# VHH binders against RCC1 domain-containing protein 1 (RCCD1), part 1

All scores and structures are predictions.

Target 1, 376 residues: RCC1 domain-containing protein 1 (RCCD1), of Homo sapiens (Human) (a6ned2)
Amino acid sequence: MAEERPGAWFGFGFCGFGQELGSGRGRQVHSPSPLRAGVDICRVSASWSYTAFVTRGGRLELSGSASGAAGRCKDAWASEGLLAVLRAGPGPEALLQVWAAESALRGEPLWAQNVVPEAEGEDDPAGEAQAGRLPLLPCARAYVSPRAPFYRPLAPELRARQLELGAEHALLLDAAGQVFSWGGGRHGQLGHGTLEAELEPRLLEALQGLVMAEVAAGGWHSVCVSETGDIYIWGWNESGQLALPTRNLAEDGETVAREATELNEDGSQVKRTGGAEDGAPAPFIAVQPFPALLDLPMGSDAVKASCGSRHTAVVTRTGELYTWGWGKYGQLGHEDTTSLDRPRRVEYFVDKQLQVKAVTCGPWNTYVYAVEKGKS
Unless a header shows other numbers, all headers, positions and changes below count from the first letter of the chain; Kabat numbers aren't used for antibody chains.
F is the ipSAE of ESMFold2-Fast. E and O are both the ipSAE of ESMFold2, at different seeds. Each is the mean of both directions, binder to target and target to binder. V2 is 0.75 times the mean of E and O plus 0.25 times the DockQ between their complexes.
[cut] marks letters that were taken out.
The coordinates of atoms that the task and the answers printed are left out; those that the model quotes come from them. Centres of patches stay.

## First folded at step 1 (VHH)

Design b01
Fold by ESMFold2, look of step 17:
Structure b01 (fold): chain B 376 residues (1-376), chain A 124 residues (1-124)
Amino acid sequence: as target 1 above (376 residues)
Amino acid sequence: EVQLVESGGGVVQPGRSLRLSCAASGFTFSSYGMHWVRQAPGKGLEWIGNIYYSGSTFYNPSLKSLVTISRDDSTNTLYLQMNSLRAEDTAIYYCARDYYEDSSGYFPDAFDIWGKGTLVTVSS
C-alpha cells in the first residue's frame, strides 16, 4: 500500500526513423504499445525523428535517427535539429549542453554552460513530469531555445514555473497561474485576438482571474489547463487540433445530411458537394485567436495536457486519456488513422485497466505513462 | 486544404534517370523550404535534401552526386532529378514542407505537411 505502483511507458504514432514506440519497426504504430519494460523512465522528450529517454538514475538514451547514451543526466529536451541536456558538471553546478542531433553525445557539444543550482521550491511528485523542467532552466531565469542564441534570459519578476515551446511560439506559466505568450502569431497561437507576433512575453488578458496549472504548446496551437480542470485552447485548427469544427469534418457531416434530405424530397434531383451553389456551407473554425473553453465528454476534469504539431492529448483526474486532431500516423491511439475534431478517449488504457498519469507528445507521436488500476 | 502530391514514380532500369514532381496547393509555396525524403523496403526514412525559398539547396552527403532538387514557384512544383539509378534507389519518395516559413537552412524539428509518396522501382 505504501509502495510505489509499477508503471510503464507506452508509445504510438509516427516512428519512421526507427524510434521506439512499441515492438514493431514500421513507419507508424496505431495502438499504445509498452516500451522499455522495467526501466524507471522519468522524462520522455521527442522530436519526429528521434526520442530521448531519461531515467531517474540519470541515464539518457536516444532512439531513432539519433542514437547514443550518457550518464549523469538530470533532464533532456529534444528538437529535430538540437538536443539540450542538463547534466551533473565537474563541480557543484549543473552543466547545460546543446548538441547537434545527428552527432548528439559524441565529441563536443555545440555549446555548453554551467548553470546555477535549482532554487528552493516545490518538490516534484513521483511518477509524473516535473514542472519547470527543460526548456525552462532550473533557476527559472532562462530557457533553452533550439535557435541561437540557445540561452535566453527571462525577467525574474515573471517567476516562471513552466515554459513550453511550439514551432514558432512560447508559452510561460508563472507562479500565480498566469499565462504569457510570445513569438510568432500568424495562426492565432498567441491567444491575444490578433495574428501579430510578440517579441516579449505578453500576458493573456483573456485568462485573467483564472488560475492555470499547466500549459502545452503544439506546432501552431496552444493549450492550458486550470486548477479546476477546465481546458482553454487556441490557435490553428486546420486538422481539428482545437477540438472545434474543422472544414473537412464539418463538410462531411453536412454533405451526408443534405444528400439524404434531397433524396426524400420531390421528384427533382439536386446534386450538392457542400459547395456554395447548393446552399449555406458547413460552418468551420480555421483559426481561434482567443482562448476557447473546451469541455471533455461527461464533463471530465483535465489535469495534464500535451501537444504535437497537429494533435492534442489530455489526461483526466481519473486517469483517462483523450486525444484529438490529426491522426494519420496513428498518434491519437484509436487503432486507426482517423483525424478528429472532438475529444475521444483512448480505449486501450481502459481495456487494460490502466490509469494514465502522464502524456508527452512528439510532433507526430504520443508517449504515455500509465499504472495498473485496482491495486489499492 | 494544404496538399502535396508526388508523381513521376514507376519502374525504371538501372542506369536511367528519373524526374519526380511534387505539386503543392493551399499555401504560399514560394515562402517555404521543401524537402525530399525516401524509404527503401525494410528500412527507415532517409533524408535526401532540401531547397529553400531562395533556391539554395542542401543534400544528404551520401546522395549529393546523384540528385538535384529544384523548384518552380510559378507552377508551385518541387522536383527531384535522380541520375544513374541503381537497385538501392528503389524506395517510396516523399516530398514534405518545412514547418517554418522562410526557413534559414537548418534541418527542421518536423515536417508539418507530407505528400502521399510515389514509388520508384529500379529493376532489370
Scores: ipSAE 0.027, ipTM 0.478, lowest interface PAE 6.7, mean pLDDT 81
Fold by ESMFold2 at other seeds, look of step 2:
Structure b01 (fold): chain B 376 residues (1-376), chain A 124 residues (1-124)
Amino acid sequence: as target 1 above (376 residues)
Amino acid sequence: EVQLVESGGGVVQPGRSLRLSCAASGFTFSSYGMHWVRQAPGKGLEWIGNIYYSGSTFYNPSLKSLVTISRDDSTNTLYLQMNSLRAEDTAIYYCARDYYEDSSGYFPDAFDIWGKGTLVTVSS
């Protein structure tokens, strides 16, 4: 029988405020580094200047521009100005707290409210309707926002399962695998084919008939993953965060030219670009306002995704990690500061015989949970 | 190639004033918000403040009375004026480019380009 070690977290990318990404010095870490050895971390939530770590035993610790700790923590969600914390209470209700991030959990929260735990809500016995993690509240009837009002109700019929916040927009995954978006749309991040904002959740009709299993929201881009492992991605692409051709990398000449040549030499077709059939070279894509299907190398299936401000990370069914987009802080994990408009596997985990199980991106860094592959 | 180059650092006496410069090249400087950040020896980064392309400024509340940020779009130069310097102001000072266009962005969410920094030492 094969035994697997307890998992470990790794970090890479920007750490200039003293965030724990590993043992490296300076402002950034370019390759994955193990962190917090011997601590059983179950949640990592990172913002630009600080990272929140929650242990399975309920300890919350902050690292970076804010440093503090608290107990009885069920979940935490970090944004640059605000830290949301879900605490266990003396009774069946949980306590949602919103803290100014700089307070480091000292003094009084900006706001607090008792919330109904998931156990009191009716859910599907099969577990399809379970509440996700913050910012979605356990009852799945509201979410926490980094801007007042902090408590935001959701229509009961949505039956939310997962909710992710980008810089100006929101993505919601419901119990049936449908995706809704709302908020700002000026970079195409809502996926409705326009740049119009939406005040209320709006169904992504382009994804109808597909069952989505995961959503992720970045600065100004959006990702979802179907139950069959397909990736759909849309929004802003000035840094290659959609893995679509971008003018910025074309100005490097060699990087984009090599990738474009290989696409042509491989007989690959650009099926996601609307202008490719007019006899001109495929255009660079600055904004993609509709979901685009993204293929990983060798046809790998995705199961999890996470987004930073201008980069994207996905985990495959077989435990590989792929990253792309803006990489100048090393947040892509390739031992360099190269930005990419195509998916690239993070070789560190393959070289160390590790299976990646989870990824969570801060705006300019990446945190990864991985386990050692079993040994006979 | 996008570049930011800080200058004007050096050794200064406590109580004096100092003006730092950040020369920008390789992009349309007048279209971007700009920031100053510092790092004291053995400490993490501390955000000082910003100036938007509109000229609006926002400052770290703990530093607001001590610093002034300005820009000259005709010379592509960002400035940091620091007054009444103390030993605790000893740090490497960096300029950084912000691509955040929302008028509500008081704290940077997206620094995409950094300078190499200039050292300021406040020593008596």
Scores: ipSAE 0.013, ipTM 0.509, lowest interface PAE 7.7, mean pLDDT 80

Design c05
Fold by ESMFold2 at other seeds, look of step 5:
Structure c05 (fold): chain B 376 residues (1-376), chain A 124 residues (1-124)
Amino acid sequence: as target 1 above (376 residues)
Amino acid sequence: EVKLVESGGGLVQPGGSLRLSCAASGRTFSSYAMGWYRQTPGKQRDLVADISSSGSTKYGDSVKGRFTISRDNTKNTVYLQMNSLKPEDTAVYYCAAEFSDYGLPWTEDEYDYWGQGTQVTVSS
């Protein structure tokens, strides 16, 4: 019974509402586990309490605090309060439905509208790109918001090809590889060097001259990946989600403050340690309001990124998965509940000789698509 | 740095009611999950109630149906209404806060900020 496609989805992290995340018992999965064997899943969208699965044949299924199924689904996007579903109709237009999450797919949606597919698809100077996905609508002229008004127009001149929503902000990648952000900025998640909010899309000038291929938005942090595989990351780092030193993961500075200043052989230098008065400050970063370049431990190039509420996941060009940030539900996939302020490779896929091809994070869990090495 | 200040504790007879308040200092915390935990000597802190930034709630089994958590984001305050109090509810009650937009923290050790506690005593 050999299958034609060797790929499978894997899940790990929080599953305390019964979300399908593996075959284990309990509320958390600490090591990647295959899910939905034999099902051709093409989209996974996860919130805190439920996960939406869309198959290539158009079946949508919900798992966790929300349940139900629907047919003729092209795409789905889950947030804790809201499920957006894009349904194929009999005609050329698709039907966008917005459901309250607790009653999703039962009764009447909160809102529904026919949406126009993309008019032109031949002019794409950024090269090969995947079809647009929710929350960006297929026409690229609007996106769905988890907060009313649910339909949010975008200026056509933006030429959006990807849009990602964090808890209070938005990231938009345009056709030329430029990045825009807007929304709340109090944790530096907009990347403009200030903590001010932006009402309208604002270009990230710090990335000028670079071509970005991917964006990802977490709770209060942001990531983009350049066409050449470089990672840029900014925003909130209280849990190490930027892979920058964080106070929460380092012990209190008391042990460092007790060390005496050393002197060189060729002279005497007296430097004090501990606090601002005792010497060099501890190098912790709570907020990074400008994009920071992040090097992976092995110098690998990144191709995909995804963010949860407080963690980050990156797929490399050679099919490795790196995770970091808050890990108390096992959402980093390292067989433990340790949080990290540095990227760490998920060894499960290496040990199983799997190439990771896609990652999508819920707020507190991680879903991964991987194929057998040498067959893709 | 965020400071949490509990108030409203005290001595009450069994069957009585009490309302705890927790004020958060600093900037607006409308994106915080908030919770109440309690601790008796020699035991770990027990969940009493949590409330997410979006209003989802979770209760400990021993208080479900008797206690109600609520929040007022304009005052940066979370409340715990405690009804039908029992001697077993005697404890120090702690307020906790966590940055979270995507649901509730699952365990006590996910909360970043804690108050100093307020004593509640239910005596016959």
Scores: ipSAE 0.000, ipTM 0.309, lowest interface PAE 13.5, mean pLDDT 80
Fold by ESMFold2, look of step 2:
Structure c05 (fold): chain B 376 residues (1-376), chain A 124 residues (1-124)
Amino acid sequence: as target 1 above (376 residues)
Amino acid sequence: EVKLVESGGGLVQPGGSLRLSCAASGRTFSSYAMGWYRQTPGKQRDLVADISSSGSTKYGDSVKGRFTISRDNTKNTVYLQMNSLKPEDTAVYYCAAEFSDYGLPWTEDEYDYWGQGTQVTVSS
């Protein structure tokens, strides 16, 4: 059922540490470009200064500020100072390792532990299964943290299916499609209507009754996608990463104004620019502490999302890629460095007759897997 | 809203030292990249030094080895220690701030918040 399909990885955005991102090894790539042709990559995990590539054959390779390689790798997750690697062990258990990123995989890891794989995560009957991935461990009973203790148990009743780490927070999707968040909340990224931190996983009550299929965590924002293709998004919006109106759009061609802070009925912070004594200028949203429903152009349904530090990328059911947010490194893929507070389709893939299948964002760059249309 | 107030400028002899301070107010100073730029009349601003929220630094070519940027998150203050001053260092020095997720801004255009500037004059 898992037939090999032709496809390629593409990259764009920041590559100032020499990360392989596509053509043009300058500081930035503004249009999607194919990378690592002919390599069967199954995981891309990018941090600010380096990117980890894992192949189906078990090769891990680092590109950028760290440039090492290793074998027997099943999965990898990159954070700026630390790299988590899941390796095959001699027995039935896998080996979880945490490496200092600058070590380039030489010498000893900072920490290592055998972990039990989750055999029930395999799925042969319907095609390729969405296996859990780091930072969630295969057992779904723990996750790896970039800060000691590196092994973080999860309560078994959470029944985690997916876990994503932002810069200061975590999102967990459970088996029932419910979403939990915890960690730092100072930018509304937890989605509970407050800016308070949460030490333990807390259910997002605003999403009750909905079944979520995907979560993504950015620098200070959060996204989830329902099984019906709806996007819910919350957190920091000063760069338009929520696709909600920003100060920059409201202030284009306007004078400097005093801000008046106001909260919406959902607890989001509303700011306005001042000006003439006539009607107030259009509102903009700096912080959205509750999930907001986001509509894509043409009513497209979303199936996957990924977040960088200040940008968001979404794949639709028909294989289109939409990006928005801060774009000054070219990480939106629109052949420019324009930031956007609304979703925009990345035309490169449409123009090349490609269907986007996966996206993963580093903090300031974007990696995309796409196949030729007429295949899937 | 972040407000920046520079201090520590003044007149100094060549070879002397000054320490500039920039006090910041606003949300959370520890989450911001901070920078010093300088401007000579009739020219564009030049990077002097940047420091990220995590302490990574970048320096302009003409000041490397002579100037040191540092920050104290408990006092919401960034400092520029200027040693071995030359007449060519005469300029208005501006403090700047911007959100810094993981690294340093690459250009001055990324800084949204600027102070009013402090004059440094190096003269015999």
Scores: ipSAE 0.000, ipTM 0.343, lowest interface PAE 11.6, mean pLDDT 81

## First folded at step 4 (VHH)

Design g10 (from c05 with S31D)
Fold by ESMFold2, look of step 7:
Structure g10 (fold): chain B 376 residues (1-376), chain A 124 residues (1-124)
Amino acid sequence: as target 1 above (376 residues)
Amino acid sequence: EVKLVESGGGLVQPGGSLRLSCAASGRTFSDYAMGWYRQTPGKQRDLVADISSSGSTKYGDSVKGRFTISRDNTKNTVYLQMNSLKPEDTAVYYCAAEFSDYGLPWTEDEYDYWGQGTQVTVSS
């Protein structure tokens, strides 16, 4: 392939099943490490125990608790119990296969169906073009679910262009830049201001008038990025994954500051821990059921986001990577196991003069594609 | 959102049996890994047993072969059957839960929800 600057994939976080991302550091990798297999990878999809890699040449390769390979693959999507694979053929339709994850591509899939292909070339699909990435099918008429029925139709009126699945919920971005959510809502991850579940896609009214370019779903939290680079984030924050103040991290993370004491009406004391830049005490937020605007340091614009079970990663227009949330497996990439409730730049890429182009999070790990900066 | 209530503790003779229950509330109980931990005064909590959302189990070394963890999704309950009880099994037993389809938790830090505990006393 004809590219001016070489790039590579890097991994960090949990690898206790032998997933390719840090073989020399035990069961966890705390700083980005180059992948040993990755010179032509165009898609990474990670689960807790295994990771699926798809190459530009159509090879699918599994690493971790499952190891196997398949050819003619356009895309793959991994969950712990189930691997979805989109395969190209000479016929008029693509083939969607759903495999039990433990099968490692051996034997027969659990389920397979021909699906409507996209009538586009397959040149540079990863990181550049977002056409038909699983779990959304190429026709945008359905998505793959990790639970049967595996094929889930979508109303054509939704005009979906991106779909992301969290642990209990789904986010859909439509062609007009509107966001819909459905599924479980007990931690505010649907963004409607309630904790009620939604069986069908429901428009996020709070975002109307804004044009969103990306969505990402984590365990119990949600993120979207506007065309202008603004980040909106909502859901569960017990581990700091929203980059909003949390009581748990105030004692263990970057946001810990001098406590402030206030008196109740009867003279008793209440304590508040401060993390605000102006020095005032700040309240803790456990659940954020409405989208909250998140500013990155230095006012950087975001272009991509990805979520794990309890962490968030964002790529800026200038190629920086920021991470925050639960970090006990090293999935934040800061050479430690510290959890954070504020965005922190992953300095490895800055120190190596690399420009981050893509990020994809597994539940407890992070994979990053980066290229050399021009004249460095 | 998950609430855990333990029951079934009490006093039992050495060599006896006891069955603990933990009632959980939630829309998707089958998507939770559940565990039992125990704590004696002045000590850290120790793993007793856990069970994944798919039914895989793990046991602490001191209870393996004597205790059995199980779950009943129709009653939204996880159980710990304790046989051949010894005085060193005396402790407060805590139920724990976390949302996961990823198999068994690595450490107790992965359990986000804990019950209030139930006392088990093995004595004569």
Scores: ipSAE 0.000, ipTM 0.272, lowest interface PAE 13.9, mean pLDDT 80
Fold by ESMFold2 at other seeds, look of step 7:
Structure g10 (fold): chain B 376 residues (1-376), chain A 124 residues (1-124)
Amino acid sequence: as target 1 above (376 residues)
Amino acid sequence: EVKLVESGGGLVQPGGSLRLSCAASGRTFSDYAMGWYRQTPGKQRDLVADISSSGSTKYGDSVKGRFTISRDNTKNTVYLQMNSLKPEDTAVYYCAAEFSDYGLPWTEDEYDYWGQGTQVTVSS
C-alpha cells in the first residue's frame, strides 16, 4: 500500500521562447510531456513568454524569455511584464516583491513590501480558503496587479479566498462561495448580462444561492465550479472556449451539439449564418454574457478549472482532464492543432494510467500535475 | 470574419515620410492584435510593427525609432507612420490581424487575417 503517490508535472502548447514544456519540440508541444524528472514542483505560473516554477523546498526557477533562480520562495505569479514573488523574510513577515519580467531576480525589484502572514493555528474553515495564493495576498486584503498601481486593496467585507485575473477582468471567490467580477466587460466576461465595465467588485447575482469552490479567468472568458461539481462558463466564444457552438462549426454546416444552458435566458446571443450551401442558417454563440451551465461527457463532476487566453481546461473528480477552445499551438493536448467547441478528454493521461490533480494554463500553453493511479 | 484593406502606399524620396492605413471590417476592432509586415521580392516577410489590443507594441530592429504603429478604434483603423524612409524600406506592406491575447503574436504564421498589401517604394 503506497502512502504517497508519485506525481509529475506535464506541459503542452506554446514554448517558442524556450519555456520548459516537456522535451521541447521547437515552438510547440502538441501532447503532454513530463517536465524535469525528480523536480518537486508545487507551483506553476505561466505567462506568454516565460514560466515560473516553485519547488516544495522554496526554490523559484524561471524558464523562457526570463531566466534565473532564487530561494526562500513561498509563491510566484507571472504576467507578461511583471513577476510577483512572495519570499520568506528573516522576521515573521513575508516579503512581496514585484519585478520587471526582463530583469527578474537581478538587481532591484520595482517594488517590495512586507506582508503579514495569517495567524498561526488557523481553524479548518479558514484553512479551506485559498487566501495567500498570488495574485491574492496571504492576508486576503489586497492583490497584485500587472498594471500600476501594483498593490490593489480589497474591501475587508469581501472576505476573499481566491482571486484570478484575466486579460482585462478579475474574478473573486469569497469565503461563502460567492463570486464577484470587475474590470472590462466588452466580451461578456463579467457575467452580469451586459457588456458594461465594472470599476468595483460586483456580485454575480445569477449564481446567488449556489456555493462555488473554484474560479478561473481566461483572456476574455470566465469559469467557476460549484462544490457539487457543476461548471458555469461565460464570456467570449469566438474560438469555442466556452464549449458553445462557434461560427466555424455553424458556417461549415457541422451539427451543433447542444443548446445554451437554462441559465442563459435572453443572455446568450444566438445568431444565424447562411449555412454550408443555401440551407437553413445554423446557430452560433459569439458572446455569452450570463453564466451558462456546461455538462461534461458522461456527467463527470469538475473540481478544478484553468483558462488561457482562448482555451479552457477542467479536471474531474476522478482525475480526468478535459480541454477545449483555441488549439493552434497544441495547448489542448490532443496531438494536433485543432480548435474545439466541445470538451474533449486528454487521452495521454488515461493511456498512461495517470490521475490529473491540478491544471494551470498560461495564455497559450497548459501545465498539468498528475499522479499514478494507485490500488486500494 | 475580418477583412483588411491597406492604403497609403506609394513613391517617396529618401528621408521622406508616408502613412499607411489599414481599414478593418467585421467584429469590434479593439478586440484584435494588429500588425504590419513587409516583403521584398526573393526575401522572407519581416515584422515591421505590431500592436496588441491593450496597446503594447513591438517593432522590427531596422525600423525602430523611425516607424510608429497606432490604432483608432473609432475608425476601425490601424496606422503605420513611416519617417526617415530609406531605399531598403521598399517593399509590399501587409496588414495583419489576430484575436486579442495577453501579448503579441510571435511569428507571422500566428496571424489569421491578412490584407492584400500596398506597395511602398523609396527612390530618388
Scores: ipSAE 0.000, ipTM 0.349, lowest interface PAE 11.1, mean pLDDT 81

